# VH-VL binders against a2ajx4r71to235: the designs that were tried, part 1

Scores and structures below are computed, not measured.

Target 1, 165 residues: a2ajx4r71to235
Amino acid sequence: GRCNFEDRLCSMTEDQTLQPGWTRRSGIISNSPPFWDHNGNISAHFLALVSRVDSISSNLRSRIFLPTNDQQVCQITFYNFSSNQNGKLIAGLQTLCGDPIEHLWQKTEILQSRWERNVITVQSSQQFQVIFQAQMLATHGQEEVIAIDDISFSSGCLPADVCQT
Positions, changes and structure headers below are counted from each chain's first letter, unless a header gives other numbers; Kabat numbers aren't used for antibody chains.
F, E and O are the ipSAE of ESMFold2-Fast, ESMFold2 and OpenDDE, as the mean of both directions, binder to target and target to binder. V2 is 0.75 times the mean of E and O plus 0.25 times the DockQ between their complexes.
[cut] marks letters that were taken out.

## First folded at step 2 (VH-VL)

Design t06a
Fold by ESMFold2, look of step 6:
Structure t06a (fold): chain C 165 residues (1-165), chain A 116 residues (1-116), chain B 107 residues (1-107)
Amino acid sequence: as target 1 above (165 residues)
Amino acid sequence: QVQLQESGPGLVKPSETLSLTCTVSGGSISSYWVHWIRQPPGKGLEWIGVIYYSGYTYYNPSLKSRVTISKDTSKNQVSLKLSSVTAADTAVYYCARDSYYGMDVWGQGTTVTVSS
Amino acid sequence: DIVMTQSPDSLAVSLGERATINCKSSQSVSSYVAWYQQKPGQPPKLLINDASTRESGVPDRFSGSGYGTDFTLTISSLQAEDVAVYYCQQYYSYPYTFGQGTKLEIK
């Protein structure tokens, strides 16, 4: 159930925005940090949002999950990296029927030198998706990056297809 | 084995620019992150900044307006320039290699005195 | 900036006894803490990386532990050559920051 992004987005999808921003990178082909994935592997891929001349906000969405239950918790594990000192990364959930995104975790304005592992517990009485939102200010200097790697969902995160209204 | 050696003038006048060179042997600066760190006499350690093999730099905000770190791959060297020095910049200056898991190789250090 | 605070500032320990140095960060640094030993007239020497991983060639009596904000360096049986100043350092985020140092002496 773990995704290291070696082949594609691992069933995550990018929101349809004017400028889709997330891309797969590796240290071998990167001109800016990070130069390794969270394991120190220069060839392994991770997802990155890179700075632009205009401010950008971009979402990455999971598949749809069923409501959570008490028998097996639904947990999200992921690694984050940021070299963008003016940006923010948010992890949250949203029911598909138009409810506001519930923020479960966020990190702002930090210039990391190493990847950080995160675990988030999800509780929802409705079907939901997990959302990663990156917000990045415009830059005219050296390239800055917000990156995610190794997103996994525990067994308590049960797949579903559609929102129930 | 990789070795680092700092070099430069030991005495610098106030308001001038301190210039130091870190020479790497037994390896290539294209393979490592190189940091500069300083230690005033009898005091603790202060991180100055880093240069990645790509040429990207990050500096301690307390020094950012005065510091430049650069590299010369043909000479296998990393340079530190600190402008407008004062007596507060008197210290031993070290360069160190970052191996992703910490700064594992340090130079012997070079003492810089700023004296009016 | 993340502040790294060591305790104690100085410590005297009898030969063969245990020495313990604590380091606390002002915010979580995950496991990204290194410990350095510095003897007079020498550069710092990396002892421990990633909070608990001993560097090659470092004697087994040195060990590190901790995660998040609280970190410890332990010397299980103090030797005469262990007299030095010890620094913790976070490398989670820039700027890198060091503790103020702990001077270890023989009692």
Scores: ipSAE 0.457, ipTM 0.800, lowest interface PAE 2.3, mean pLDDT 84
Fold by OpenDDE, look of step 2:
Structure t06a (fold): chain C 165 residues (1-165), chain A 116 residues (1-116), chain B 107 residues (1-107)
Amino acid sequence: as target 1 above (165 residues)
Amino acid sequence: QVQLQESGPGLVKPSETLSLTCTVSGGSISSYWVHWIRQPPGKGLEWIGVIYYSGYTYYNPSLKSRVTISKDTSKNQVSLKLSSVTAADTAVYYCARDSYYGMDVWGQGTTVTVSS
Amino acid sequence: DIVMTQSPDSLAVSLGERATINCKSSQSVSSYVAWYQQKPGQPPKLLINDASTRESGVPDRFSGSGYGTDFTLTISSLQAEDVAVYYCQQYYSYPYTFGQGTKLEIK
């Protein structure tokens, strides 16, 4: 499945236990970068965690997937953008057994104000969700953004639940 | 291996400015968030503030009006200044590196006593 | 500010027995919780990050769990060297805040 956020969050969900964070944005309606999606489209949408002054964190969760198999690799591709040099973005794996989130990918370096493509391989013996954890600790009093776009799951990522639109 | 070490006057008079330095070795301060934390005698830990890669700072609101954190890249040092000190500012002061997953490297701490 | 409340304030546990320290946040902090061990005259030592990830070199007997508002540090089999004050800390938002600490002693 692929989610370009043109249809809300697609099959993705935001943790409601956390403060509202991820907002669907586009270059047209944005007052701060990015002013286009990963493909350079001004009208296209992406998800953004926006902060102005206060620290903010929010999780974005995928649908549930079955345990991975040896025949087909489960790969996740996504684009990230940050106008904040001091934020962090983590892609993690969480099983349905209440296990801790396993970090699969993390951006801990100074983030560039450009879209970057990332590919993550997932292996899990249990059903799992992919969780994007974004954290922006503080800003300079101006609107700063961590953004995600065009999340895709390879065919090796087998849905465990019914198809959701 | 990254190491942090606090230094500065151990005694400061009331109303004066407490000045401490955190010297980082084994790595560049430009690559780390550096926090200042303090611990009054026999008490818990209080976060003072942080300086980012960019030099951006954020301070505990409870201390914001009195705190200044800066860094000198050439010396690989982070500085803490706390103005208008009182006895309540007596504490062990720590600088610590942020790994994005907590503060994983701490200095040994330096004791600062505010007394006349 | 997010308030981190530990329980208990002090704990005495026999050697080899399980020690459990709880930490509750005033609001959800996701998994952005760290646990520190502090021995007298020493700085805090990071034991657990992201609520459940052991730092390198930390013995397996230490484990962390929790998400949201309730977190737990567990020492499966208390050792003599584990006597210390333990602090939880949230790094979900500024200002960073610590629990008040839990003094762990041998019974």
Scores: ipSAE 0.018, ipTM 0.670, lowest interface PAE 6.1, mean pLDDT 89

## First folded at step 4 (VH-VL)

Design b2
Fold by OpenDDE, look of step 4:
Structure b2 (fold): chain C 165 residues (1-165), chain A 116 residues (1-116), chain B 107 residues (1-107)
Amino acid sequence: as target 1 above (165 residues)
Amino acid sequence: QVQLQESGPGLVKPSETLSLTCTVSGGSISSYWVHWIRQPPGKGLEWIGVIYYSGYTYYNPSLKSRVTISKDTSKNQVSLKLSSVTAADTAVYYCARDSYSGMDVWGQGTTVTVSS
Amino acid sequence: DIVMTQSPDSLAVSLGERATINCKSSQSVSSYVAWYQQKPGQPPKLLINKASTRESGVPDRFSGSGYGTDFTLTISSLQAEDVAVYYCQQYYSYPYTFGQGTKLEIK
């Protein structure tokens, strides 16, 4: 599956918190970078976690996937953006609710004002969710952004709610 | 092809404001980031700041308090203002476009001398 | 700020010989490094972007390599028109910063 965030969060879900979390943005409606999606489209949407004065953290979860197999590799592709270096983005795997997130990918030194393409390979003997966890420290009145776009799951990532034929 | 050209007074008195204009031809400034860079005589390059197509700006912290970059899309121009200039601000000033991976088109530069 | 340090400051190479210029960043800048060529009285000209990608129209003798903190610009066979000052630059984070420059001359 592919999620470009043109249709809400696609099949992704955000953990509910009392604080603002991920929001859909585009270059047209943004007051801070990025001003286009990973393709340079000003009108296209992406998902952004925005901090202004408070530290914030939010998790974005994929659908549940079946255990991986050696015949079909499960790969995740996504683009990330950060307006500064005061954030952290993690792509992780969680096999059971409440279990620690296994970090598959993380970025603490973030490229500024550039979209980066990332590819992650997932191996799991258990059903799993992919979790994108963004964290940002408090700012001083200036908006800071961690953005994610065009999340793709290869055919080797088998949804748990899909019958295997 | 896209071309950039800097223009403005070549001489500025100390404590005054340096004002330059970058005129873009052969393309729209709305399609690019535009950077300002300067080079003191016989020295290296210093990044001043950038303006995005949206008008969002980021400045070198070393100059932030004195620098203003703006744009006029109707004239296809980007402006640089540097206040409270001193002799240390004497340099060739360049504007350059950025299409996301490097500054690939530069103006010829304009020399600004700060002198009483 | 990320400091870009070039080496050497000046370099003399015979025609047809290899010229190598190094650039080191004070912290990792991934592959977001550009190389510029500047001739007297001219603005800098972009040669290499993203550490190793030649700009259109740049001769094949120019190549860039590196990732993280160590980067290299190589001219495989120096030509007379290659005499210039060369600068590396990081665009990993603001403020963008340049190396101090390397003056390349013919021996």
Scores: ipSAE 0.006, ipTM 0.598, lowest interface PAE 9.9, mean pLDDT 89
Fold by ESMFold2, fold request of step 26:
Structure b2 (fold): chain C 165 residues (1-165), chain A 116 residues (1-116), chain B 107 residues (1-107)
Amino acid sequence: as target 1 above (165 residues)
Amino acid sequence: QVQLQESGPGLVKPSETLSLTCTVSGGSISSYWVHWIRQPPGKGLEWIGVIYYSGYTYYNPSLKSRVTISKDTSKNQVSLKLSSVTAADTAVYYCARDSYSGMDVWGQGTTVTVSS
Amino acid sequence: DIVMTQSPDSLAVSLGERATINCKSSQSVSSYVAWYQQKPGQPPKLLINKASTRESGVPDRFSGSGYGTDFTLTISSLQAEDVAVYYCQQYYSYPYTFGQGTKLEIK
């Protein structure tokens, strides 16, 4: 389960855009916050979406999970960082391939530049993926960052091999 | 080959501001993170702060209210100002380049004595 | 602040023998530890980064090890020019902090 992004993107995949999307970076050579991961480590990696002058959005997708049940909760834990007031980070659910994304969690108001831990519970009667969507509106030319790290899925989140209809 | 050299007054009166300059040769400060570190006589090393090539700064909380680090890219220099000095600020002051895995190039150091 | 505690404070070792210096952090710093050598009248010199990676130009007799909270600098065969004070330093989080130093002497 856990992904600290030290070696690669783990099992998460990225929807392509015409602009730079989620990138793996660390604080040690960053031009802007965060300058450390959620543990305070300036050299560790995390995923970041960086924008300066353009509005951008990008999605990060989990593997496919089987329907949830009532015996074990499917719970997502992750840390997020946001450096701007105009950015939005959404954690969502997509049942069946191609269905609209159901928003499970949203962080839109940030009055501080620090890592925050989040826990969300997923319930779905169908196979699903978890989607992290970040949106940043164009701003005044400074680099703005939304970052995530340490995504984990509890034992109630049961992997599937393929997306099925 | 990149070299760093500190300069500034060796003697500063109590309550005044010490002001030091780190001059970089053989490279551009627009490509480097630069740290300031000090060492009181006969004692260990204390990190003062860093300036990134982007201009962001971070300071040791113990000094944050009194310290400013800035850069002048036209002179290839990084400056340190420490206000309201006391005898406790007597030390050798170093600037150092960050290699992203440690401070790999250090200046020779400049001694600052705070006394009347 | 992450406290870095070195042991011993001073160490006397015969020429050609092994010297071992330990450094313990007050919390995990993963592998983000550097070791510096400071000879009398000189600035510190980076020897080891990321706990175990030797800097270019540093003799093979210097090695580092450790992860988490416990770190070691080893000099496998002491030379006369190795007389110095050695510092460990964490760069896991700000503020950067150094150990108190270990003075290495020839016995």
Scores: ipSAE 0.007, ipTM 0.528, lowest interface PAE 11.6, mean pLDDT 80
Fold by OpenDDE, fold request of step 26:
Structure b2 (fold): chain C 165 residues (1-165), chain A 116 residues (1-116), chain B 107 residues (1-107)
Amino acid sequence: as target 1 above (165 residues)
Amino acid sequence: QVQLQESGPGLVKPSETLSLTCTVSGGSISSYWVHWIRQPPGKGLEWIGVIYYSGYTYYNPSLKSRVTISKDTSKNQVSLKLSSVTAADTAVYYCARDSYSGMDVWGQGTTVTVSS
Amino acid sequence: DIVMTQSPDSLAVSLGERATINCKSSQSVSSYVAWYQQKPGQPPKLLINKASTRESGVPDRFSGSGYGTDFTLTISSLQAEDVAVYYCQQYYSYPYTFGQGTKLEIK
């Protein structure tokens, strides 16, 4: 499946917290970078976590997937953007057995000010969710953003709630 | 492993500017946030300010008007300047690395005494 | 500024006994609290981050807990080398602020 956030959060879900979380933005409505999506489209949407005075953290979760197999690789592709070095973005794996989240990919040097393409491979003997976790420290006098766009799951990622034929 | 080391004059006269340098080895200063912290003799810790990977700085409002933090990537150094010093600025000054979740690597500290 | 208040200011605990240091913030800091250990003539050493995560190399006897405004550092079984001043620190908001410190000694 693919999620470019033109249709809300697609099949993704955000963990409920008391803090502000991910916001669907576009270049047209945003007051801070990025001012376009990963394709350079000003009108297209992406998902952004914005840090202001307070430190924040938020998890974005995929649907549940079946255990992977060696016949067809499960790959995840996504784009990320960060306007400043004020946080960490993690793509992790969480099995239905609970914590902890296994880090598959992480970026701590987040000052790219451009969209970057990332590809990760997932292997799991158990049903799992993919977690995108953004952590951002407090800022002062500015907004800093971690943004995600165009999350794609290859055909090797088998949804648990879909009948396999 | 990453190491930090503070250096600078240990004695500064009142009204002058305190200048310290934090030299980082075993890693690039651009890979971390670098904080400055000070500790007056026999007292607790006071956060002075931070410089981000981007070069963005934030200073403790209590010192903002007098503090400047900068970095020289070519020398792998972070600098602290504190102007118009008084006896109250006498302290051990530390620089510390931050990789997001706390200051995990500290310099040994350098003592600065403000005295005429 | 967020004020971090530790209690007690000083603590004497017998070897092998539990030591407990508390830290309260003037407002919620979520889990963005670090604990440091400082021995005489040395810089502070990070023990705990994110309120409850031990740094690498820190003995298991050290643990942190708390969320919001109340935090605790616990040493389950005090060792001689644990004599030091301990500081809590919030990094939820600028400016970062430290507790006033707790001096831990052997009884």
Scores: ipSAE 0.007, ipTM 0.606, lowest interface PAE 9.6, mean pLDDT 90
Fold by OpenDDE, fold request of step 26:
Structure b2 (fold): chain C 165 residues (1-165), chain A 116 residues (1-116), chain B 107 residues (1-107)
Amino acid sequence: as target 1 above (165 residues)
Amino acid sequence: QVQLQESGPGLVKPSETLSLTCTVSGGSISSYWVHWIRQPPGKGLEWIGVIYYSGYTYYNPSLKSRVTISKDTSKNQVSLKLSSVTAADTAVYYCARDSYSGMDVWGQGTTVTVSS
Amino acid sequence: DIVMTQSPDSLAVSLGERATINCKSSQSVSSYVAWYQQKPGQPPKLLINKASTRESGVPDRFSGSGYGTDFTLTISSLQAEDVAVYYCQQYYSYPYTFGQGTKLEIK
């Protein structure tokens, strides 16, 4: 499946918090970078986490996937943006047996305020979710943004709610 | 596994500058925030400051005018400088790594005594 | 600055009994609270992050709870090796601040 956030969060879910977390934005409605999606479209939407004063953390979770197989690789493609990389973005895997989040990918380098394409291969012998975790410390006047766009799961990523034939 | 180790002079004279180094092994300092924390004898913990991945720093306002934190990626080290020290700056000084999940790896600490 | 206040300052608990340490923040810190254990001559050891998440290797008898301004560290069954000073810490905003510490001893 593909999620370009033009239809809410698609099949993604955000962990419940009492603080503002990921917000669906576009270049038209956003007061902070980025001012366009990964394709340079001003009106297209993406998901962003913005920190201005307080520390903030939020998890975005995928649907549940079945164990991967050797016939079809499960590949995840997504775009990320950071206006000021003093935070951290993690793409991880979490099984349904209570295991900690396994970090498959993380970004800590400055991105020069541009969208970057990322590709991750996932292997799991157990049912799992993909977790996008954004972490930013308090900035105290410094605006920081972590944004995600166009998350794609290859056909090798088999959703658990679909019967495998 | 990642380890942190503080080093520097254990004795500093009043009005001088305290200089410490945090050497990180088993991982890159560019992958973590690094904090400095101190603990006066028999007292609690005081946060000094932090240096981000990018090198951005934030200091405790109570010490801001005297504190400088920097990093040398080539040596995988983070430095702390505290100027114009007094007896009140006598403490065990710690460096600790953080990835926004708490300071999960600490150095053993280094004792710094300010005395004439 | 956000003030973290622990209670009690010292606590004596019998082996096998429950130990409870409270921490109050002067303003809401959401879930951005960590708990540390410090034994004599050692650096602090992270036990709990995000108010309620145990660090890897931390025994199940340790648990954290709370949100906003009231937080609690609980040791369900005190063991001899649990004798230490415990600190809460907020990392919601700068400057990061610690509680004054709670000295836990065996009764």
Scores: ipSAE 0.000, ipTM 0.587, lowest interface PAE 12.2, mean pLDDT 89

Design b2
Fold by ESMFold2, fold request of step 26:
Structure b2 (fold): chain C 165 residues (1-165), chain A 116 residues (1-116), chain B 107 residues (1-107)
Amino acid sequence: as target 1 above (165 residues)
Amino acid sequence: QVQLQESGPGLVKPSETLSLTCTVSGGSISSYWVHWIRQPPGKGLEWIGVIYYSGYTYYNPSLKSRVTISKDTSKNQVSLKLSSVTAADTAVYYCARDSYSGMDVWGQGTTVTVSS
Amino acid sequence: DIVMTQSPDSLAVSLGERATINCKSSQSVSSYVAWYQQKPGQPPKLLINKASTRESGVPDRFSGSGYGTDFTLTISSLQAEDVAVYYCQQYYSYPYTFGQGTKLEIK
């Protein structure tokens, strides 16, 4: 269940856009922070949303999970990085395909560029997906980054059939 | 086809600043990360630091207070400065290109001796 | 700092025989280990990257293996031109660190 993005997006998928937002990136070939993944590995890959000239936004979506119950906790663990400039990263819950996203977690504070570990507990009486939403405002003149690494789902997050709509 | 060549004074007095230049040919420093590594006579290799093509640098903590790595893109050169040198800084100094899977191109090295 | 410890510090091997050099890291470096050969009077030469991938132009007799903390460089049939000092190096995190070196000689 853990994804370090060495292979691709693992089982996460990106919503359709005119241009792809999230890319696999490593510290070795980066023009700007982060220059390593959350483990300090300069060669490992992570997912990055990068903006320099244009504003950009993108969603990254999990597989579908069964409703949660009280006996097993469904938790999402992930690491995030945000650069010195303003940007938004939100983790949300979508209970049916196409339904409004319920916000579970949000990061808007970019006081220092560093990797941070996050744990989100999910409770849902319906089948759901976890959605990471990111938005970067244009900064003109320098590259800015939001990055995600090591998304994992605890054993209480039970896989379900795919959503068909 | 990329080649690196170190240059600089071979003799430096104690307490002065060692200053070396790595000249890149057959490629652009805007395309590569450049590392500095040193090897005292008869001893192993010590990584000094790296400069990204963006200008960001990271240094070995053991040398961080004394080292500066910089670039001059117009001359396709990377420079190393090591301040307050002592006899312990006597070594062959190498610059090397990072291939993202190890340092695949090394200069021939330049010997620096620190002596009164 | 991640400490890379090579063993042995030196070895003598007869021509045509197998030479084995071990490298241990003080913590997991996954597969991010490189091996270098340094012949007398020359800069280091990259032989193996990512623990087991042979660099272009390196003879087939050189091979690498390992994952995590334990890594091995093997020369399957030693040739006279293989006399050198061999270094392992981790590139998992900064600072880059090298093993102390293993001197390989002909017996």
Scores: ipSAE 0.007, ipTM 0.527, lowest interface PAE 11.7, mean pLDDT 80
Fold by ESMFold2, look of step 4:
Structure b2 (fold): chain C 165 residues (1-165), chain A 116 residues (1-116), chain B 107 residues (1-107)
Amino acid sequence: as target 1 above (165 residues)
Amino acid sequence: QVQLQESGPGLVKPSETLSLTCTVSGGSISSYWVHWIRQPPGKGLEWIGVIYYSGYTYYNPSLKSRVTISKDTSKNQVSLKLSSVTAADTAVYYCARDSYSGMDVWGQGTTVTVSS
Amino acid sequence: DIVMTQSPDSLAVSLGERATINCKSSQSVSSYVAWYQQKPGQPPKLLINKASTRESGVPDRFSGSGYGTDFTLTISSLQAEDVAVYYCQQYYSYPYTFGQGTKLEIK
């Protein structure tokens, strides 16, 4: 399934430890970039994490998936946007509730305020969640944005019921 | 009920700057996206640009080097400036409120003629 | 820029008959098309949004349809007051672009 965020968070959930975090936005209701989704659609929604003055960190986590197998590849496709280079977006894997997040992907290019497509291959011998972690360092009073759109999981990513303790 | 009214000089000399004002009544410009659209005599509609809640703007690339849209919240007004005008800029100029599914409230328009 | 092409450029229809105006975009705009009516000396009036949703106060004889690249405005029973120029417009991406217009007349 593909998530374009027209229907809320598409079973993605936010780690509720610190701040309000990710919000569902569109170009129409935005007062800063991005003013459109990755297709150039100003009305379509995406998830955004916004900071003006303080450092912020927030996690967005997938549903739980069963261990992967070699018959069908589990791939995550998503688009990302960042308004500046002082923010980090990390995609990671968490195999048990409370385990450290294994970093699978991190943005390596200087961001130029544009949408970019990414594909991540996941391999895990245990049940897992995919975690998107956004970190934005304190800015000089300008609104900064990290956004995600069109998260999709290939057919090799098989849903599970619950996270194991 | 929200109403928009354009105002400005009807005649502008070539190479000068066209300056128009859109006055909003019955609501606050801090709650709307406001667009500028123009229509040359006997021709169709051309989108000029938009100003957002925050003051961010986006302009038609065909006009981008010559266009400035700004707002004055205290006067509830949105302004359009178009520099280096020629006869090709002669048109009726409209401001319009964005309903997020098209432009649902339009001003009556103001005619601007560029001639020496 | 997404080009919106209307057809026909002009249309003459007898009172009480059906009028059909087509609009084609140069690339997919999903359902993000609006239709406007403009009478001489007046600003455009929004009739249809999101391809098929009538604006408040628009008579039931106006309907819109389409998705992707092909869109249609239909007036099921033409009235004298419907004589105007009609424009389609995409709001899928900036810049917003309009069709060239279709002039509707009584035959």
Scores: ipSAE 0.006, ipTM 0.510, lowest interface PAE 12.1, mean pLDDT 80

